# VHH binders against Protein HIGH CHLOROPHYLL FLUORESCENCE PHENOTYPE 244, chloroplastic (HCF244), part 3

Target 1, 331 residues: Protein HIGH CHLOROPHYLL FLUORESCENCE PHENOTYPE 244, chloroplastic (HCF244), of Arabidopsis thaliana (Mouse-ear cress) (o65502)
Amino acid sequence: SAAAVNLAPGTPVRPTSILVVGATGTLGRQIVRRALDEGYDVRCLVRPRPAPADFLRDWGATVVNADLSKPETIPATLVGIHTVIDCATGRPEEPIKTVDWEGKVALIQCAKAMGIQKYVFYSIHNCDKHPEVPLMEIKYCTEKFLQESGLNHITIRLCGFMQGLIGQYAVPILEEKSVWGTDAPTRVAYMDTQDIARLTLIALRNEKINGKLLTFAGPRAWTTQEVITLCERLAGQDANVTTVPVSVLRVTRQLTRFFQWTNDVADRLAFSEVLSSDTVFSAPMTETNSLLGVDQKDMVTLEKYLQDYFSNILKKLKDLKAQSKQSDIYF

## First folded at step 1 (VHH)

Design F03 (framework vhh_8fcz_2)
Fold by ESMFold2-Fast, scan of step 1:
Structure F03 (fold): chain B 331 residues (1-331), chain A 119 residues (1-119)
Amino acid sequence: as target 1 above (331 residues)
Amino acid sequence: QVQLVESGGGLVQPGGSLRLSCAASGFTFDDYGMNWVRQPPGKGLEWVSGISWSGGSTTYADSVEGRFTIIRDNDKKMVYLQMTSLKTEDTAVYYCARELYDYSGMDVEGQGTQVTVSS
């Protein structure tokens, strides 16, 4: 490779110079925001699309474009970078191999060739136990590839994001729209992405964590019905719940193209069927908390996260009602 | 246009073997898990086997476990079903199907290939 000839691997670079890949996503933007707040020099790698990334520049980050399917576009984005934080994942409608495998392999190989000193990869809890699920298989393959690459790295397995529950349950319940529930016994330990960002940046500063696999799990694991019930209580409204049996999800996965899940809730419920073999999609945080020097009690609970969300929304509705009071007196 | 073309079916005696083939075109084959599904005469669809995008993971229905093997060749854009120790109960039309992006099912089916196991 010409780039390997012109670049000195391991050239000293400031530890505060980071590249966030997938910076516009739910997790990526939190990493960018937290890193900027903590004084990091943040460069955001964004796919070449017309989608707006100006908010990242407004926050104080540098935005660069690269096409991970074109390895020759990657080296320029890594110049002067100490650490890569890889938040990029494909979406259900995108080809998984292109984004989550071929793109990752190209990025990791380029990072090693360019002398990047640390690589953070986000994986999925229990990905090694569900090879029948394409995303889980590719996450596990990427973990192994990163281990074999010789690139200094941290792997973080995630259980789920609290942020996703706003669009899936909180907003539809407030709007009196139907929400999809499931009879799956699976519980998911959702974590606030702000905590994921906080813990990730702590991990970056501790060289004892180099080469380790960590799991970030929220303070408690929740069923979909428990989440719906919590949202009902906080919204002051009963949800219109349509329950999707686990058996229907299995039939859809195995038998027919005429089933089409057309919204994000259905997609998440379908994925949760895979997790029904494990009653709790969670992990102990004791080792992770000890390594990071953090207190479990400082983690945001789902109750607190949703309470804050609903309190803010209800306050805005009250303020709008106050503004709508017709107190105009004309002479 | 996305297309799946099955072949390799035929008439076989009990205890015999057949290899079914499925040729894929019109999509990035390597990005998708693939499945085999069958429909016995007068019965509903029955899932038979699945293989991940890389070929690193395979799964089978209890009725065929140990007798059938699913294989893929990403360079040739092919998926195969190697059937051994065939039984009369294996008589069915066999379909190749592409997995949905959301992992909840299948979004494309082929035209099928007939397997008849008779004495």
Scores: ipSAE 0.000, ipTM 0.163, lowest interface PAE 16.2, mean pLDDT 78

Design F04 (framework vhh_8fcz_2)
Fold by ESMFold2-Fast, scan of step 1:
Structure F04 (fold): chain B 331 residues (1-331), chain A 121 residues (1-121)
Amino acid sequence: as target 1 above (331 residues)
Amino acid sequence: QVQLVESGGGLVQPGGSLRLSCAASGFTFSDYAMNWVRQPPGKGLEWVSGISYSGDDTTYADSVEGRFTIIRDNDKKMVYLQMTSLKTEDTAVYYCARGDYEDILTGFDYEGQGTQVTVSS
């Protein structure tokens, strides 16, 4: 594990010095892992919670505490930072306004004032087309705020995370537990957060991408039923599916797991209206791939992601059952 | 400092029931999946059950499926294991273990002191 690092006054800003905001989340932790693997100096901005930060320090990152709802706590975390990668999202129990708007505005203003040289913001695909959805409206407003701020930035619109499907479908189906299906016609191009991390680090190394808006979409768009069917095939068993209308799902964490960006019941309700329309949450990757110099074939497919997960979870369960306990071991 | 304190173990006859409790402190309990693992006499650790951070998802080892129920109370920072139809093979020290952030079965980083369960006639 890594000790906390306090930078001395006047410490030079290095191009490899990165602050990851929201580092404990599904995307943030992948950004931290990839950046450390590629030799970056990684500082993680986390809310003042001792326990969620220990794995980040164990990976080799430095952890600092701040609260985006308390702007006065932000400036100290930016000292000596070249690039901010903003993965901060509202948790289900937090109001969207506090983190996704007020917190973002405070962070962006502080970054500009502190001379941060690059800011990466994660937005949502089609956020400009759904002003009736509060989270999408806030994301679009944040895109515009960044453009008007004069802060050098990259905006990345996301469609959805493969990681959310593990707890919702893969594990319950493997264990022969009930899963919730939906009649939603929506298809989502889920992307592995490891690919999001990989593409983000490529993007921030290329100055030609400065000021650009990119969209990251997985290689294929999937319906809920197609995901369930894939999990059934890989688990070697039928799912116990309870079909529920989208209106029931909008008040549960299951919808928020796919996007991890909404917490208010009214906001979830508005967001699920998008999912109940005949829409495809996807985007062509040809331009993005060309700009980043990457091959579409290197993208993780949902089939491979879930196949690897099923293989790995079975191995982990086997290893766990064989493991011996010691008084100084953490589990 | 992360602390997990188990209680509720004891001596019980085959076919009996016990409820184990785990009191958590030193971290934001509602952010973590929680697990029960056990160590039978002369054997290594065996995973028993897991529950997601919200309590909406639960998983069980084949050996306890249908007999054990894992429950959590985030307001009280407690996780419970309701054990029914106990067998002599369930004899073990039971440990509460903190899982990775949000998801069941992603691994454990902290465990408690343990509580002894003995199933014997």
Scores: ipSAE 0.000, ipTM 0.151, lowest interface PAE 15.8, mean pLDDT 76

Design F05 (framework vhh_8fcz_2)
Fold by ESMFold2-Fast, scan of step 1:
Structure F05 (fold): chain B 331 residues (1-331), chain A 119 residues (1-119)
Amino acid sequence: as target 1 above (331 residues)
Amino acid sequence: QVQLVESGGGLVQPGGSLRLSCAASGFTFSSYWMNWVRQPPGKGLEWVSGISGSGGYTTYADSVEGRFTIIRDNDKKMVYLQMTSLKTEDTAVYYCAKDLYETSGFDYEGQGTQVTVSS
């Protein structure tokens, strides 16, 4: 019946059988790595391209191909899957509506039809407050679509990824490249994607979380300037900062309504929060921590995340130079 | 999403030269260190050379220092390895690898290109 799990008789489904969609992305790969480390049977849904997914196979995951714009390709990938973790986002050149809305609708409808027992969707904090931002509107519409679908699900709203700050600030500052700054007062509670993965897998094991909307916020909210200053301190040098006033960003808002961003959700999040003028892009974690049975102090701070990054890079450079200087030149 | 395609390998005499190429796509190329790694016959993977996102820093394994030069062209999204004074010990499959900052290692190793140094 429609009220029962719509799985074919004789298809064994274990709670540890998960499908990660968007497995090659910044968040998706962390979900795959953590799930494999915790003993899950992980299947990765990727577009039909061999090379980008080889590392997932090397880690021990199964890789299957499908195109979310072609609904007929999806059902075979869901056979024997208990839980879908949807980290999918559009490629930079793809229209945001095609992948982030139409593709997700197709995936959710197929998951419902195939009797998938749990669906995890990643949304964006405050998406319900910013219908004027296309990505925010689409995320909120997807939340409502999941609620109306009858598919058992968990919605997780994200504030931002610490990983995005490496490419935007840490690496450019180390390499003496210009970085983009803003005078916006907005603060973002960046979270390490490893913590997002850890918390997500904990949430999967608790049926009381079914149907809930959770927000994952990092331990502290940071302005763009505070991030730049922290990177400067850890790198031991001043950044070359090009400041773009928030007034200029607001004027260009119309140009960003259909703007294609990278596969990195941190880029999309950072830009939309600046444009929306949210002063604190964060949420209290007390209820979420209580529901998940986790301790706030086990969360990675941005200071520790960036310190580890800079220490590792500087150590690599020092070690490589030491090896070069120890080279013996013979005949 | 991430794609790396190596080319330029072949058979060369000891003392000869080869230029390997790597075409990258699917990521912000200029934001990542790019590396060349190789796998000699019957041995494990060994790191050869690295270049920072801007090209401002280059590093080399002791065994290739002074003989190999790593170059990148961010406009073309290409990494090159210019190899000179090749030795039989340089015989290997050469891979282009995007650095994995979060842990020691490399992801998106391509299919590789075979370099054989033989008289």
Scores: ipSAE 0.000, ipTM 0.165, lowest interface PAE 20.2, mean pLDDT 77

Design F06 (framework vhh_8fcz_2)
Fold by ESMFold2-Fast, scan of step 1:
Structure F06 (fold): chain B 331 residues (1-331), chain A 120 residues (1-120)
Amino acid sequence: as target 1 above (331 residues)
Amino acid sequence: QVQLVESGGGLVQPGGSLRLSCAASGFTFSTYDMNWVRQPPGKGLEWVSGISSSGSTITYADSVEGRFTIIRDNDKKMVYLQMTSLKTEDTAVYYCAADYSEWLGAFDYEGQGTQVTVSS
């Protein structure tokens, strides 16, 4: 068609044309929002399911459908795209190997064949040190596959998202519900996904970062108990904590490995066990900050992130209470 | 303690119906998206259906669309899966699961499962 662009592999396209894969997820949506705000032409690759992607169209993005487990659906989504930002993970029902390995391999091979100029892959900190954890092994294998593919790429290893702590700790503690804790000394350097998005888009504009592996770590590493304590202080509520010993996670994983039907559950439990072990999920940001030209002091702290969250929620609750009192008086 | 307890599984003839129930406790049920996933004998997990925390967004796997219905009752802390026109291919252990961390590739909470067998 005259309106369509027939692109040969390696044909230059506008550097503002990006495809975000996994755009509906916690990280993907922040990438989409930041890219749109910075004037990028954003196409979101989502699975063909009702409703979950309407907000992306409302923000101004284009939404296209594909499934990473069906390689034949991928090529059409890459037409006219300069950069792919791959935020996709498997759904709960999908084996880790099918989406996080086979799906990634298919996507990367298709991107190379279609002449994509830049590919951003999100990996996991210390994935090279935990081959016993299938997801971590697959992330590390994907890093190596990208290095060998000849596809221009940036690899970003992540420690953890602040956003996940809202549903796991902040809301349940505020509502006086039970939360899970662990006796492990493991610390995680949670980062605001808005900062991950900001840093990613800075990296996209700097050709010196092509081919590099970066680690994005939050400003401080936190234990589960420290996060719970901070949430208790900010919510003004004591937490009802159920502590899960690492030994229980280990025993549960070993038991599920005896049953064929629980292999995927066992794999995910192994990852949870590693995060609950004597592991510091953090990294120095000095080199990353220098490469990106950013100031460490501009990073959102967990204290600030949660303080803002609780302040906004408590204000809304007070406003609703005031409205209710006024309604009672009016008649 | 956080707990998800599935029930309602059993043996049923092809073309039959079953209603699965999942009782949640120990967490703020109304703030979590809920899912049904299944594992057929000798196969990996298959996502069946999802319902948002408010109940406003409902999704189904292509293989069950038009045959299964997901329902939630936040007051009772229950999620249900109404299954009709059951096929031998629907034979699996069915699990109730609360939310999914895409970053971690794991459920926040998972149940113990209930066995559904479709056979003559």
Scores: ipSAE 0.000, ipTM 0.163, lowest interface PAE 14.0, mean pLDDT 77

Design F07 (framework vhh_8fcz_2)
Fold by ESMFold2-Fast, scan of step 1:
Structure F07 (fold): chain B 331 residues (1-331), chain A 118 residues (1-118)
Amino acid sequence: as target 1 above (331 residues)
Amino acid sequence: QVQLVESGGGLVQPGGSLRLSCAASGFTFSSYAMNWVRQPPGKGLEWVSGISWSGSETTYADSVEGRFTIIRDNDKKMVYLQMTSLKTEDTAVYYCTTDYGEYLFDSEGQGTQVTVSS
């Protein structure tokens, strides 16, 4: 039975009818934007939160409400949908088990029951190598659950988002606030979520990608110090850097587990330690690029991404300064 | 999105006391552990103390055990560090941190300066 069970018998659901779950998030909004630009009929599944989702409607998407922790709210959102793109993640305030496992299981089961034709799941690089980290274990369990469900799906493992670096480094450095560095040699291959969106939509159009596991890694892997140095150069500001030794992360994790504050706290520290201890959190893109028919040179570099960000913000600051000068002339 | 605002630092003589405060916003404060970390002049970050989400469990670095007390008020969304018997080696910028994000210390405040000098 298909998700289009409300249609006349034998009427197929259009491949352009997609549901984006977690559409207000950093990745979800880029998927919505790109899909609309490419002519998809986009429905956004968002939680019934006080924060507005009107910008999605303004872009031309349809917005529907559901709560992944309440499975009964899900089926109505799937009616007439061909493909689900699952960008949903738990809020930082929510236990990861509730949204990232229980919510995912409910969504996948509902999608299967409703006859959804394709499901895109975002996982984490090396999640199968770190069962000791609950978020990674949950991601890997979800990959296996999708394989066993019989639901046609594409799994995309991610290394990291360039967008996260704006709040962690770019803005604090520009505002002359403290930023955290680490003495770990770990490098992370951050990817622009706009490229993740572009590659995802290419994958949707190719049935040969059905059932495949892809890894999306940015063009280059960066240490935290390299990111800080790049931000300093582009902002024209020296960073106030506090270096967090890997030993501090390990000691704090062991102490939180010993006192059993919460599994979530200890688990978040374990995730931080893994990212601090792995020497390269990245993956080759040759096979993925070949499968998608894309050129590696067209990927946005971190240098370009941050240059564009700082150029835009510095232009706004200049405009505000000119406006202030203009005001002062009259008084 | 997380905002942490530290205050209460200042100049104090050895053996003196100070109480640091951290006002938190932008997350469900009562659901996350809070920590105090410090950076002495010219040195790296040192973890000082932690408190569980409920306030029932506390832990301290060996260097401050018995001299510092960490407290939280979930209704006011505040964390405090009561510092007694201060030593010159306690001189540092003190930061409030939370485990709210995916990474330890990806959410931190601007810090408050503590100077212990005769």
Scores: ipSAE 0.000, ipTM 0.144, lowest interface PAE 19.1, mean pLDDT 77

Design F08 (framework vhh_8fcz_2)
Fold by ESMFold2-Fast, scan of step 1:
Structure F08 (fold): chain B 331 residues (1-331), chain A 119 residues (1-119)
Amino acid sequence: as target 1 above (331 residues)
Amino acid sequence: QVQLVESGGGLVQPGGSLRLSCAASGFTFSRYAMNWVRQPPGKGLEWVSGISSSGRYITYADSVEGRFTIIRDNDKKMVYLQMTSLKTEDTAVYYCARGTYWSLSFDYEGQGTQVTVSS
């Protein structure tokens, strides 16, 4: 259990005392789950809002409230913490600048001032190569800011989450709704956030990784069409695909670029253009695997991830049928 | 207005065969998955088979796999169920339904066609 205690300067802090920022998010919740399973004392920083965070408490974590746009709310959440794992990202409706830059700067500065001993930051693969994309520019600037802060840290660049494919493809295909495709053969090495969590906690325990930049890439890079085809096969249904040409994404980005700092739409479209380019969004894992002492073959494949998802949804539907007035429909 | 009209049912001896047909109208047939479901006398609805909008992906209930074949013809807006090696347990009213086989309920169902397997 994480007890909030007033610490005098020089009071030892346990290495197992961690704060997960953005704990309700897709990656954050997996970090919390894995850390609890491995015996860490986990504190979750969540925004004060009606959206439920009770599941984190149910898992055994402590939940504290703070707002990264209000720096004065941050210091109390860091008391007694050894390591901060920063999974916070802005929502699509929020300006990227507010959470992904101003919020990060405030959090890093506060962590440094409070004597936090390790900070884990999640960045984006190739963010240094795309200054024209605001999210990528901000991620790269945050990498540099963290280096200049003098805060002991690990930076992990990510290619993409398998979890994102559920909402974009698996669920719409299952519901016979339209899904968006692209004419560009761009490949993305999606990684299961459970593997990201596993690798992060391994990295956390190895002091030789302090100050390093790692890239986490999934076992294989996939095109949008390959993902759609896999989902079709597992769902047993055809996708209704609306193809968005790269030229449309390019034109839309150019048209909205003038207002990119006033709303998130232009920023999201610019990022979509990068993901829709004729590029492989992946990286070799040989060095990362060697540093972490892990076997590439133990990584979850997209095939396995989606098979498990569809199997679980079928079990849930069978359970709901058994409890409903239509429990007379058999499979 | 969605309409599904089943036909092809009848009386058949155990081990026999029947071909059920379903004529669809009132929607873009080629964009929806189609299913066959059945209701045996005095029992609830049992899902039998499903076919994706293109016909590429097909699923069967364990009780009929290897004996029944679902087919669709998008140009004719038809879905068929070829039934072979019929058993007395296959006696039921057979319904054509639009939707996915794992849905909690189907969007639309037809009027049904009676299949009786008896000696």
Scores: ipSAE 0.042, ipTM 0.546, lowest interface PAE 6.8, mean pLDDT 82

Design F09 (framework vhh_8fcz_2)
Fold by ESMFold2-Fast, scan of step 1:
Structure F09 (fold): chain B 331 residues (1-331), chain A 122 residues (1-122)
Amino acid sequence: as target 1 above (331 residues)
Amino acid sequence: QVQLVESGGGLVQPGGSLRLSCAASGFTFSDYEMNWVRQPPGKGLEWVSGISGSGYSTTYADSVEGRFTIIRDNDKKMVYLQMTSLKTEDTAVYYCARDTFEYSWGEYFDYEGQGTQVTVSS
């Protein structure tokens, strides 16, 4: 068998050499932490902006700068890398096309040209069912682009992050501030990003997973009201809830306050249609758990996640603040 | 247009104090968490402190806890950093930065100011 080599510079590549793109974000930092703990040589690709990245270096990672909207900055970051784990996403104020499509295409093309041996892409659950939502359409187009690229890859569709609930519900409720509620019947199977990281790194070690599409869903699907009620109980505070009908969200910027990944009016309107459906953002984990050799009962529950947060609130806020200068997405 | 303008930097001796100011315009100031970040000479950016849109919650880097205080005045659209017991290691360009949303904890700083230089030297 042939040794792994970066094609453009001809550099020999160790299978433990990984690049995490979007390393300062909610998911990216967990991937970095877990990979370092498991003995990987981790390089973090971060944007050249005033975002804290010293914590990544303190953990033992190497930090390099690039901007996915500037393709010329990418190739140098890929030298000597075996696996790319792509956690990058656009900011709400950036055109969704620039980072989530054009940036991804540039990164994937550079990875292919540089001889990257494995590419991990995070997609969204049911993105193929919602072409009317621009981000979902772009995620699905990216899945297809990866399939057509010939780049060895793993695609992981996500339902939602438990971490997003801290800023939206846990902290405002504890501080006796208003929170946004909705009458949408939608349930979301939030997963702790630590579990997403753990499962991703397990997947990297199994060549049978190459080319596969996996879905990572948390152990239970929750409505907005159920999350608010749980936070009320744990905080010992009644929430001041402003309930916004989904129909109102479609014509206002309130969706952006509720869901930070949506920056265009058309995107916000399209996403409100998803929220207005009797949609469950969840998936059976039986096949995924079997492929990864993991036990469903070892997954962190939202009850446990939030209980731990409220018991250690100051440290958790400082940790999240120090690390949170790039967000992946709130679902 | 979103604008952040820092002021108040200068040369100060170790143990001294400075108050940095940031004047914000072009957005609904009270909807956003405001932050101070700094860049020491030849080093990367370091987050210093954050304050919620309401001013109710504040957070600090361990290196400045107990020495720096972040304050905001929403009526004047100002955020301040009161610095006391300054050390040579506090020498840096200080930037006022807007987080995308209050308590987002996962967004880029979408706007930062031009910076104000703080030099702690004898």
Scores: ipSAE 0.000, ipTM 0.172, lowest interface PAE 12.9, mean pLDDT 76

Design F10 (framework vhh_8fcz_2)
Fold by ESMFold2-Fast, scan of step 1:
Structure F10 (fold): chain B 331 residues (1-331), chain A 120 residues (1-120)
Amino acid sequence: as target 1 above (331 residues)
Amino acid sequence: QVQLVESGGGLVQPGGSLRLSCAASGFTFSSYGMNWVRQPPGKGLEWVSGISSSGDYTTYADSVEGRFTIIRDNDKKMVYLQMTSLKTEDTAVYYCARHEDYLGYSFDYEGQGTQVTVSS
């Protein structure tokens, strides 16, 4: 079988050999950084496009190319790998089905065939409760497919990333540009991707976590307005806010419902509608923290995350102004 | 890098017409719904119109319905706003915006916008 061939004498599989899929993304790069810092031998699977991946090599990782939509490109990337950490998710401009379903199925099947010892899959909180949202349905189907595969795995459901708030709110507010808000009372427990990476690497070392489903939720759930208000306070500037009516999202979703070829757009809008509804994306961390041997108080709060971001950028701006002013004085 | 470049604004008299254009680059244009939003002098941003990725479905704010038409050309990576029967209240900087869907329920926009001034 393919598994026996890959485990044959002369094909070494080191316990510290990790493949990170989607390594250039917001979560993937943090996994790579943390794993390298902890002494793992890290191989990064990236798509064969001209997107910058040199920073991963600069950090000390090995970079290999494969296309998840072309299953024949996958097996060579798995040779000598002990653990796969699957951070791959379709970009907003890519069809959800291609990466988040067909690509995952191909990767999991190849991993099983190649004798991979552990597979980490990132899912979405409450994906089992929203089959009407295609991305959530695909995530839940992938959880079930992974269970049925017999591949040793850990499933981690995520609520949201603090990093996404920098581009959406912090930077535009600081630059006095418009930001997009919603009138929905939805709350999201954003987590720092550095904490996600830290907790993931801890989970890898505990065989009692094998086969488990964990949920990683940030310390507090936030509305869009609360995030905007916090950014305003820390930036010392009022935000120029455009509120997106939830009715616009609902109307667009309903109109595309009966037309198959617009389903990719409708699927993305359905996910946005769930996020803009009266939904609380949060979960208790007591059991997860206990299983991982971590303290909730060590988790980065959104207040601390954004405070550090704004203080660092404001210091850099001050230093740049001081440097420019000195040049004007002396020249 | 996502770029949205608005053009076509100008000074026009009440009852006049203008066509705004938005050139998109840095993403797969045909995969996103597009919107127009505006900021009148001394006011916050106001959503004006939206169009589906295919161009088959459009929505409008009550204040512009029947007067404005949003259209797109996926081959040229352009979105347009055809404005007719312009009123003084339509005076604003107009921005085109992309729908951000994977981790959000919001729209993002990029560019300086295009100024529309309706006055005699």
Scores: ipSAE 0.000, ipTM 0.172, lowest interface PAE 16.8, mean pLDDT 77

